# VHH binders against p49116: the designs that were tried, part 250

Target 1, 238 residues: p49116
Amino acid sequence: EGPLLSDTHVTFKLTMPSPMPEYLNVHYICESASRLLFLSMHWARSIPAFQALGQDCNTSLVRACWNELFTLGLAQCAQVMSLSTILAAIVNHLQNSIQEDKLSGDRIKQVMEHIWKLQEFCNSMAKLDIDGYEYAYLKAIVLFSPDHPGLTSTSQIEKFQEKAQMELQDYVQKTYSEDTYRLARILVRLPALRLMSSNITEELFFTGLIGNVSIDSIIPYILKMETAEYNGQITGAS
Short names: E, the ipSAE of ESMFold2; O, the ipSAE of OpenDDE; V2, 0.75 times the mean of E and O plus 0.25 times the DockQ between their complexes.

## First folded at step 14 (VHH)

Design ga2 (framework vhh_brivekimig_d4; at its last look DockQ between E and O 0.60; V2 from the best seeds 0.00; counts 0 for: pae E 6.8 > 2)
Fold by OpenDDE, look of step 14:
Structure ga2 (fold): chain B 238 residues (1-238), chain A 121 residues (1-121)
Amino acid sequence: as target 1 above (238 residues)
Amino acid sequence: EVQLVESGGGVVQPGGSLRLSCAASGFTFSRYDMSWVRQAPGKGPEWVSSITGKGGVTLYADSVKGRFTISRDNSKNTLYLQMNSLRPEDTALYYCVKGGYLPWRKTFDISSQGTLVTVSS
């Protein structure tokens, strides 16, 4: 059988809203995040192995790992999207809420720690200088995780994850032959993704969704939407 | 060349029901996601609901979730919106739109006349 990923799955180009406003408002943040989310899910659905799992399994799988995929996307697109600036803006907005006494001390701590974890993760990935191939394989490993509760076809999912791992190993060995422990250094970053709350991520990045829809509701829609619609928006075509 | 013609609007009492239809032409209907958008007097356009090209997945604004149902018949090139438990705040001109839900879409391409829904006692 052929490889899990092809070169077409390596390309991961995020188009940011233009122009960037002087003040990063909630709408800009949400739009930027939404574009990344859509990009990530369109990436996933472009994988033949993912398609082979079926609609129900696909939906369940993405619902389970969307936060991790999104976070990897943040790391990968950190420079293009000026992630540090976005996070700073989020913190500023949060501080306004704090001043208005809308959040408990514990909740404030949780949210601030989450933002710190996001920044730390992205910084760690930048320090490792992860390339496009490595990101693609890492996303595949995260996507095809069989250890989420309630999944069907777990054996098949596991097989795909193993294939992703093997292909990553081969790539790293071939491309970074002088760095003996690069694979291990990369893989040990993945546990950090499991420490992040999807609920907090949704609250920070997706509060301004049109219609106040949840990510849970959007996921099945994104997975089945017509590709031409998405591509038209990316290219600016109406 | 895209043509969208809405129908089914009218005046109803609160709690009543209406079914809107949209006849589409000028494009391969099944290849495009479709949406309903409404505009109340003095307000901007508001996204209501979207459906994928094949009709397998639907999405709703929280304001209409549980009350409205979007559907389509690709053999008839027709989009539908079943509206139940209507409220006065649902009063608006309703438009059929070629295209689906996109969070980053600032405006919807409204090129049709729409159909007026009035919910009043």
Scores: ipSAE 0.873, ipTM 0.939, lowest interface PAE 0.5, mean pLDDT 93
Fold by ESMFold2, look of step 14:
Structure ga2 (fold): chain B 238 residues (1-238), chain A 121 residues (1-121)
Amino acid sequence: as target 1 above (238 residues)
Amino acid sequence: EVQLVESGGGVVQPGGSLRLSCAASGFTFSRYDMSWVRQAPGKGPEWVSSITGKGGVTLYADSVKGRFTISRDNSKNTLYLQMNSLRPEDTALYYCVKGGYLPWRKTFDISSQGTLVTVSS
């Protein structure tokens, strides 16, 4: 009955592996991405409305939207991650793989197109200066998407999404009262997330550029991990 | 202090089975995910399997999926690995580790002796 999100759901602090290497490498990129994935799953898991949906529904929902949540996380954390530098390192690695004839030309072109779309999405969010509250509500709208095939409890999911939309609207109207179209400009960015490929995200951030890691297959494990594991995966050595 | 003691290794023919055990002490076992990691001679460590603290969810490396089964008995503070249809490439020193590990992790916090599994005719 209370608000969908509280102030604790606005905090989204990504801790990067330390120290940053002289040259970015696959290990650093995968560790950074893993921390973001854990932070995103911890965020989703902490929402009371999400907890209320039940285990099978929760797993199905996250399998459907994890890439959208991850992409929003990339945009939100782009500066602290040095995302543009990471993407440039990946592009250089792909060019070396072509030179060494290790990947097909068609797959590399498709991956390059995805990188450009990802960069454009992150740039558009940065230009809108999306704040932490807005990101939290956008993630909730994406998480509680009733449109995905195979979901149960879609009417309840839709009610939670509508609540997230109302709370975002209230926040934007109070905080950006002079900008009549801010909500509309923010919301029209969301369709781009549906076009992002989870398979390519897995290749870019979670495996080497040959082969697949299926994040979908590990979602049940990630959602059920002990809290001590999340804290360790989100925070680095200090 | 945290202690992990593996047992159940040995020599077995290809196609055979072994069950590894790991006795845990010095921490609240049920509050932590647990994993098996192995290291073949001359190779770096490789993650094998993980299980959540309550035992409800398991995860396996592709190389062992369908052949190995991780389990735990929280009343006995013991982690298990049932290994079936063993192959020569499964020959390794097997460690239990405190914590959940993901398929792409290449570094592990190993502090135990491990138990040796040798698959040979």
Scores: ipSAE 0.040, ipTM 0.519, lowest interface PAE 6.8, mean pLDDT 84
ESMFold2 (binder alone), look of step 14: mean pLDDT 83; pTM 0.843

Design ga3 (framework vhh_brivekimig_d4; at its last look DockQ between E and O 0.61; V2 from the best seeds 0.00; counts 0 for: pae O 2.1 > 2)
Fold by OpenDDE, look of step 14:
Structure ga3 (fold): chain B 238 residues (1-238), chain A 121 residues (1-121)
Amino acid sequence: as target 1 above (238 residues)
Amino acid sequence: EVQLVESGGGVVQPGGSLRLSCAASGFTFSRWDMSWVRQAPGKGPEWVSSITGSGGVTLYADSVKGRFTISRDNSKNTLYLQMNSLRPEDTALYYCVKGGYLPWRKTFDISSQGTLVTVSS
């Protein structure tokens, strides 16, 4: 069998909404986040192994790991997105909510810690100077995780994850031969993704969704979207 | 050039039903997700429903869920909206839109004339 990923899976280019508003409003943040989400889903769909699992399994996998994929995407696109500015804007919006006594003290703490975890994760990835290939493989490892409850075809999923891991190992060995422990340093970042709440992520980045639509509910739709529509969503072309 | 022509609008009593149609041309219809959007007098456009190119997945706004059904016939390049249990608040100009669900957008690329639905006693 051929490799799990090809060079086409390495490209991960996010196009931000234009123009940038004077101040980062909820709409801008939500649209930016949604584009990233769509890009991530499109990326997953482009993997032959992912397609081979079938629609039901694909939906289940993405529902289980969308937050992790999204977070990796944030890290990878942090500069293009001006993530630090976005997070600061989110915090500012949150402060307004706090002043209005809309959140409990415990909830405020949870949300602020989540924002800190996001920033810390992205900073750590930047410090490691993770390249496009490494991100692609990390996303694949996260996507093909067999340890989520309720999954079907877990044996096949595991095989794909192993393949992703092997290809990452080979790439790192080849590209960074002088950095003996780079693979280990990269992989030890993955547990941080599991500490992040998908609910809080959704609340922070996707509050602008119309009609109380959840990420969970739109995932099947995103995965079934036509390629032309995907391209339109990614580039912002309407 | 993309052309979308809505039809099927009219005046109905509360609780009544109406079926809207949209004839599409100028693009490969089956390769595009489609949506219905409506605009009530004095209000901005509101997303109503979307359907994937193949028709495999549908989405609905909470306000119409359980009452409206979006469908399509790709062999006829036609989009449909079956509206049941109509309410006065459903009164609006309804537009067919090329493109899928955009949950974060308040505006839509409306290029057609729309069809008027009036629900009144």
Scores: ipSAE 0.258, ipTM 0.651, lowest interface PAE 2.1, mean pLDDT 89
Fold by ESMFold2, look of step 14:
Structure ga3 (fold): chain B 238 residues (1-238), chain A 121 residues (1-121)
Amino acid sequence: as target 1 above (238 residues)
Amino acid sequence: EVQLVESGGGVVQPGGSLRLSCAASGFTFSRWDMSWVRQAPGKGPEWVSSITGSGGVTLYADSVKGRFTISRDNSKNTLYLQMNSLRPEDTALYYCVKGGYLPWRKTFDISSQGTLVTVSS
């Protein structure tokens, strides 16, 4: 009955690896991306509406939308992460792979198109100056998407998505009362998220995960892991 | 204090099986994710597998997936690693670790002696 999100769900503080290396490398990029992934999953699991869906539904839902949540996280944290620098380093690495004939021309084209789409999305969100409340509701709209194949409980998921949309509308109308079209401009950016490939996101950001685990296998683990160790790592080094 | 005691190591031929155990004390075992970590001579430590506190979800390094099975018995405060289809590259000192999978963890807090697994003819 209460609001879908509280003020505690607006806080989204990404902590970067320290110290930053002299030269960006695959390990720094993967650690940074992993921190964002874990933060995004812990954000989702903290939402009472998400908890109410049950364990099997939660796992299926996050498996379907993790790349969209991650991409919103990249946009929200682009300055903290120095995302433009990370993407430039990835492009430089791709140029080296071309010279060493390690990737097919079709794959390189797909990857470069994905990078371009990601940059365009992040730039459009920065131009709109999306705030933390707006990001929280956009992430909720993406999380509670009933349209993904293979989901159960789609009526309840749709109800939660509509509630997120309503709360976003209320927030935007109160906070940006003189900008009649802000909500519409924000919402028309969301379809671009479905064009982002989870396969390519894994290649770009998650090469070098400890143990070479897949994101698909990590998701159920993150959703069920004990929080004491994770919270200790986020608030201070052990 | 936290105490972890591994057992079950030994010498086995390639293709063989071995079952490791880890007796835990000094903490509330069921409220902690647990891991196995291994270290071959002259190499750095390598994460092998993790399991959630309830035992409901497991995660494996790609190098051992399908061959190793992590499990736990919270009533006995014991962590297990069933190792099948063993290969020479699995030769290492195996440690159980209090804590789960975190990709940014730079060190493993190993306070135990471990149990040696040797895969050779």
Scores: ipSAE 0.782, ipTM 0.914, lowest interface PAE 0.9, mean pLDDT 89
ESMFold2 (binder alone), look of step 14: mean pLDDT 84; pTM 0.849

Design ga4 (framework vhh_brivekimig_d4; at its last fold request DockQ between E and O 0.84; V2 from the best seeds 0.83)
Fold by OpenDDE, fold request of step 18:
Structure ga4 (fold): chain B 238 residues (1-238), chain A 121 residues (1-121)
Amino acid sequence: as target 1 above (238 residues)
Amino acid sequence: EVQLVESGGGVVQPGGSLRLSCAASGFTFSRYDMSWVRQAPGKGPEWVSSITGSGGVTLYADSVKGRFTISRDNSKNTLYLQMNSLRPEDTALYYCVKGGYLPWRKTFDLSSQGTLVTVSS
């Protein structure tokens, strides 16, 4: 069979709301995050192997790994998003909440640690100078993870993950032939993704979604929605 | 030209039910996600529900989840909203909108006449 990913899956262009305001409010953060989430899920649904797993399995996979995909997306789009500025804004909002005695000390600690982990992960990826191909394959490896509870077709998922890993290996070997350990350096970053709480991520980035919709609820919708309107909105063509 | 015509509104008591319909024309209905949006007196538009083009996936605002059901018949170019357990706060003009749920959507095309739902004792 052909490759898991094609060149079309390498392109990952996030369009940010323009202009960036001086003050990043919760709405701006949520919109930015939502755009990234949609982009990530549309990327996933564009993979033939993903489509081959069926609707139920697809939904389950994305529900299981959306936080990891989202985080990889944050890392990949960190510059375009001005991620450091977004995270700083989130911290500032939290400080306001603290002053209003809305959060317990333990909760504050958890949230701050989460933010730190996110920043650290993205910084680490930047230091590695991960390119678009590598990100695509890493996202595929994360997407096709068979070790999440409750998944069906785990053998097929594993097969696709292996294929992604192999293609990544081939790419790295070809492109970075002088760096023998690059593949290993990249792959050892993946465990950090699982240290991050999806609940906290949702709380930090997706508070204020229209209708107070949960990420769990929106995932199947994004995976099955018609894309014409989405594309029109993102490209400004409509 | 895109045309959307809502119907089915009326006056009901709290706990009552209504079924709204929207007749769509001027575009390939099945290729577009559709939404219901409502506007209460003195308030801005509020997204209520969306359904994918195929009708396979639905999404609801938290305020109506478990009470409202969005559906569509692509053969009839018609969108539906079954409203159960109605509350006074559900009182609004209800609009059918071409387009689905987008978190960054700033405006809704409410050019249609809408249908009035009044929930009062």
Scores: ipSAE 0.918, ipTM 0.963, lowest interface PAE 0.5, mean pLDDT 95
Fold by ESMFold2, look of step 14:
Structure ga4 (fold): chain B 238 residues (1-238), chain A 121 residues (1-121)
Amino acid sequence: as target 1 above (238 residues)
Amino acid sequence: EVQLVESGGGVVQPGGSLRLSCAASGFTFSRYDMSWVRQAPGKGPEWVSSITGSGGVTLYADSVKGRFTISRDNSKNTLYLQMNSLRPEDTALYYCVKGGYLPWRKTFDLSSQGTLVTVSS
C-alpha cells in the first residue's frame, strides 16, 4: 500500500572528498566511490518495500544488484564526481601498467572494454537527460529484480518491481506528456547494466578500502549499521 | 562523558590467544557501532574490526580475518575482541573506539588508555 517511492527517495546528493588533490590517486578514487556506494546502500535501505523483505533477503538482493545500482549512481552523479576525469586517470594507470609489464594483455582488454561500456552507458543516459525522479525509479527497478539466481521471495520482489515500473510510467506520462516514447527509450538502457562486471568495478573503484575489505563483506555491514554517524557525515556536520 | 576502558592485554607466544574487553559508559552503548583500532610501535593507527550496534553484523580487516572475532554484550555495555593464532605482527596497543567503519574516516579517538598486546617468543 502507498507509493513505492516518495519525494524523499528522489534526493540523491553525493558529497565528494575535500580537498580535491591536484592529481587523482587511488585513495581519492576509492573514497569517492565508497561515498557513492554508501549513499546507494542507504538509499536502498530507506525504502519501506525493501525493509519489508527482511534482513537475509535484503542482503542477498543487494549483493546481486549492487553493481547495477552503483553504475546508475555513476551515471547520475557523473558531473559532480568528474567521472570522465576519474576514468581518464584509471586509463593512464592501466597504460603505465602495460609499460611496466604488470598486467596481462587479456586482463587489460577486459578492463578497457568495461571502461568503454561504462562510458557508453553514462553517455546514453546523459543524451536522454534522465531526471532525478527517473533515476530513482530506475534504481528501484534494478534493486527489485527477481531474476538473479539464489533469491528468495521472488514473487514479492517482482511485485515491487512492477510497482516501480508503474510509478515510473505514471511520472513520465505526466511530466513528459509530449514525448510518447520516452519511457521505452529509458527502459531499453537497463539491459546494458548486466554487462557491467562487479569484479572489475571493485578493481577499478574499490582497491584500497581501509582494511582491504571486500564489497561482499561491507554490504551487509552498511545495510545494518547505525545511521547517526553516517548522517552527520553526509550533512557536513563537524 | 564517554569512557572506554580496555583490558585483557598481555604477553603471549606466537600462536597464542587473548580476549580483550572494553567497558563502555557515558552513552547508550547499544545505539552505536563499535570498533577496535590498534597502533603498533612507530606506526599509525590501524582499523581492526567493527560491529553494528545490535551486534548482528561484523567486519574485519583482511589482516585479522579468520583469526579475530569481535563481539558485544549490550546488557553489560561491553565490547570484546577474541584474538586467536596471534602473530608477532599483532603486537600493538589496542583501543576500543565508539563508532563504526567509514572508509573516509581520517581520525580515530584514541584518548583512552588502550590495552597492550605483545606477541613474542
Scores: ipSAE 0.777, ipTM 0.913, lowest interface PAE 0.9, mean pLDDT 89
ESMFold2 (binder alone), look of step 14: mean pLDDT 84; pTM 0.848
OpenDDE, look of step 14: ipSAE 0.880; ipTM 0.943
ESMFold2, look of step 15: ipSAE 0.767; ipTM 0.907
ESMFold2 (binder alone), look of step 15: mean pLDDT 84; pTM 0.845
OpenDDE, look of step 15: ipSAE 0.882; ipTM 0.943
ESMFold2, fold request of step 18: ipSAE 0.726, 0.701, 0.719; ipTM 0.896, 0.888, 0.892
ESMFold2 (binder alone), fold request of step 18: mean pLDDT 84, 84, 84; pTM 0.852, 0.848, 0.846
OpenDDE, fold request of step 18: ipSAE 0.916, 0.914; ipTM 0.962, 0.960

Design ga5 (framework vhh_brivekimig_d4; at its last look DockQ between E and O 0.57; V2 from the best seeds 0.00; counts 0 for: pae E 3.6 > 2)
Fold by ESMFold2, look of step 14:
Structure ga5 (fold): chain B 238 residues (1-238), chain A 121 residues (1-121)
Amino acid sequence: as target 1 above (238 residues)
Amino acid sequence: EVQLVESGGGVVQPGGSLRLSCAASGFTFSRYDMSWVRQAPGKGPEWVSSITGKGGDTLYADSVKGRFTISRDNSKNTLYLQMNSLRPEDTALYYCVKGGYLPWRKTFDISSQGTLVTVSS
């Protein structure tokens, strides 16, 4: 009945495309986001408890939570990604679109609100100085959520989530013994993830604000990709 | 060295069918996802389809979904693309590429000559 995560599951190192272009562009943003998505999926599928749930359950679980995992990844890697610079470039593009275009004022407002919520989430996580172990357990709590509709094996998923919560509690109490309320402050950040829109995430990071993609429909393929492909997708090597 | 050799292209009428093949050598074929990419005259390369190394999962561009079928035979180191209900818009040079490209990918490592498919009356 060993620990849910080992030290190998704590490592989460994002490597950005090189060289950085003079101006951030949609290709750079999409490549950066793609690397983060694959790093997140590689992390999830490497967990023994996740592997034990079986193929259909694994796919259903990740389809339900991929955006939450991706958002935690954005927060964890915000500094490496220069996420604030990326989001500022997107905001500037949207402001120019308002002046030159009337395609959808409501959509622009929804996208801007989402960007603001994402910035606030990432800032709150940075303010708490969430470490790599804490992020790993938060991702596990998000991954093993039994509350998503249509899931099977919900009792086993709940057991894994409870184990992730217990291990996070033990870690925080041992590592931050002087901070009585750290666990509570960390956990109250999680509900915000359920409010993040997957289709706006796709628009911001995977379509470059134009075109259409459904990460949800691609998850089964991504989870079955060969391990060598994952390493190439994470580093951009090909 | 990696070698990819496409074949099976030709001229076909709208609504017709064609099967492309790609012979692969110089790498362990079954360890890698494979993709088809096409380039129409005067346009940039466009991702068409991808298949996992074991052949268990496939992806298709929306423009070909339901009409094209990607497959592979790992015992023959060969990738296939069955193209049905062909349209003039499918006219392009078709490339076999090593790797699992995805719908948002805009750059491709094309190292082969490709095979030309022309759909016209």
Scores: ipSAE 0.315, ipTM 0.688, lowest interface PAE 3.6, mean pLDDT 86
Fold by OpenDDE, look of step 14:
Structure ga5 (fold): chain B 238 residues (1-238), chain A 121 residues (1-121)
Amino acid sequence: as target 1 above (238 residues)
Amino acid sequence: EVQLVESGGGVVQPGGSLRLSCAASGFTFSRYDMSWVRQAPGKGPEWVSSITGKGGDTLYADSVKGRFTISRDNSKNTLYLQMNSLRPEDTALYYCVKGGYLPWRKTFDISSQGTLVTVSS
């Protein structure tokens, strides 16, 4: 059996909306986040092993891990996205809500902690200087996680995860031979993803979705949509 | 040379039902996601529903979820919108659009005449 990932799965290029507004409004943030989400989902669906699991399993798997994939995507695309600026804008929007007394103190704390965790995670990944291959394998490990409730084909999912881990190990050993503990340092970052609330992420980044659809509802659609549809829009086509 | 022709509009009472159709030509119908968009008088276009090329999945605006059903027959190059439990706020010109749902899409390439749906007592 061939490798889980190929060089085509390493490329992960996010195209931001243009032009960037002077003031980052909710729509800009939502569009940016949505493009990243779509990119992540299209990345997943391009993996032969993922396709082999079937549509029902694929949907369940992505529903379980989309927040983690999205967060890894944020980290990987942090520079292109100007993530710090986006997060600052989100905080500013939240402050308006706070002033209007729309949120409880506890909720405010939860949301602010979530933003902090996102920033901290992305900073930690930047400090590690994670490359495109490592991100691809990390995303695969996250994607093929068998420990989510309600999954079918868990044995197969586990095998794919192991394969991703093995390929990552081989890559790190080959590429970073002088850094003996790099693999461990990279993998130890993954638990941080499980501490993040998908609900809060959705509220922060996807409040401006057209028609008020949920991420849960859009995932099956993204996984089955025509690729050309998305690609045409990413290039800035109307 | 994309051609989209909507039909099935009319006047109905609140709570009534209509079924819209869209005949498509000039492109490989099954290779494209399709959408319904509506425009009420004095308002901008509003996304209503989308369906993938193969018809494998659908999306609905929150305002129509549970009442409308989008479907397609690729053998007939036809898109459908079954509208049940119609409300006065559903009154609009309905357009068939080549292309699927994008979360950030505010405008749609409307090139057809649309079909008018009027819900009134």
Scores: ipSAE 0.672, ipTM 0.848, lowest interface PAE 0.9, mean pLDDT 92
ESMFold2 (binder alone), look of step 14: mean pLDDT 83; pTM 0.838

Design ga6 (framework vhh_brivekimig_d4; at its last look DockQ between E and O 0.76; V2 from the best seeds 0.00; counts 0 for: pae O 4.7 > 2)
Fold by ESMFold2, look of step 14:
Structure ga6 (fold): chain B 238 residues (1-238), chain A 121 residues (1-121)
Amino acid sequence: as target 1 above (238 residues)
Amino acid sequence: EVQLVESGGGVVQPGGSLRLSCAASGFTFSRYDMSWVRQAPGKGPEWVSSITYSGGDTLYADSVKGRFTISRDNSKNTLYLQMNSLRPEDTALYYCVKGGYLPWRKTFDISSQGTLVTVSS
């Protein structure tokens, strides 16, 4: 019985692969994205409210929201990741593929629209100067979404989401007391996350996974990893 | 000092089965995720499968999914790989490795001799 999040849930430090290659390639992009995914899922499983839902519910919930959580992570870490450079490299690879196989089609149009929507979302979040507390609560609102099909315990999930919303409201009102519209401006950005396709996100960021595994298959494994080993790998310790 | 000793390899016909074992010592086996890695002649190491420290979940490379089963017995400090429906492409030296799946891990800390699996007619 306490606040939904503690100060440990505000810290979100992404460590990039070193050294950065002179020419960005599929492996560097995939490793960078994979580190962000692992960091995001470790963040989620560290929340006591999330732990209280049980392992089957945890897996279902993360499978339903991982792309939204990942997209918030991209926005939060955009400068550390040099995301604009990564997206430019992806666009260049797409253009080369068109030139060598076949030029454009409906799929290429969908992928380019997705990249544009991602850039727009990240830019809007940067313009608002969203802080670490606000990101943490936005991630919690996304994580505890009761609206996804097939979820169990939706009443409890809804209660946690309402708690995250209340705590965000209290934080914004206290910290940005002179900015009457800040909460509204933040919240109107959330529907854009539903426009992000998990299928296209996998294609853009995760084509270089060792062993060619899908994100859906990785989620239950990562949620059950030993915590000390997991933290060591994410932070670059050892 | 970590010690990993693989066994159970051999020669088998296509479609056959083998069960590999890995005896672990020098660390608290039940606290670590474990993996199988293989290396075909003239190729680099290839990740095959991983299992969480408690055995609570498993993960497989697409090339072996549905044919291989990873398991562990923490009371015996032993990791297993059941390999069914073997193909010539599965011919490799198989190693067990301390640590789980990481999508960016292109190199593996192999400190053991491995066990050879040969699939031929």
Scores: ipSAE 0.601, ipTM 0.841, lowest interface PAE 1.7, mean pLDDT 88
Fold by OpenDDE, look of step 14:
Structure ga6 (fold): chain B 238 residues (1-238), chain A 121 residues (1-121)
Amino acid sequence: as target 1 above (238 residues)
Amino acid sequence: EVQLVESGGGVVQPGGSLRLSCAASGFTFSRYDMSWVRQAPGKGPEWVSSITYSGGDTLYADSVKGRFTISRDNSKNTLYLQMNSLRPEDTALYYCVKGGYLPWRKTFDISSQGTLVTVSS
């Protein structure tokens, strides 16, 4: 058996909408987030092991972990996305909602805490200076998590996760041989992803979805979508 | 040279049904997701439904869920939209569009003439 991931799975290039508006509106934020979401799902699709699990299992896995994958993507693409600016814009929009009495005090607290957790996570990853290989393996570990309820083929999923972990370990040992505890420092960040609400993430980043559809509802469709369609949208090609 | 030709539009009473067809040419139809988009008078284009290239998955706007059904016959290079329980608010020009649904897609490449659906009592 070959490796779980190859060099082709390390590349994770997000193309932002152009031009960037002077004021980051809900549409721009949603489009940026949607591109990242699609990129993440497309990345998962590109993994042979993922394909081997079948459509139903694939859908279930992505439904279970899309928020975690998305968050890792935010961290990885934070600079390209100008994530701090996006988050600031989100907060500004939230403030407007607050002023209009659209949110309860408890809800405001929950949303603000979520934004804080998101920012802290991304900052922590930046401090660790996580490279493209490490991100790829972390995404794989998150993707092939067998501990979500309702999954089929959990034994196989676990094997893929173990393989991802092993390959990450080998990579870290090889690349960062003098940092004996780097693997542990990296892996200890993963629990933070489980503390983040997918619902709140969806509300913050995806309020401008066409047709008012949920992320859960579009996941199966995106996973079956032709790659050319996505690429055409990115490049502006019709 | 992509060509899309819509047909099947007409005037129907509220609660009625209509089936739209789209004949596609100029590209490998079976390789592309397809969508229906509609435009009501005085309004911008609205996404209605999409179907994957294989027909294996479909998606609908909330406004048409449970009433409309998108399908395709790749052997005939044809896209379909079965519209049931039609409402006056469904009145619009309906366009067949090459390409599927994307969460951020606000504009569509409409190059065809469309077919008019009018729902009125």
Scores: ipSAE 0.021, ipTM 0.420, lowest interface PAE 4.7, mean pLDDT 88
ESMFold2 (binder alone), look of step 14: mean pLDDT 84; pTM 0.844

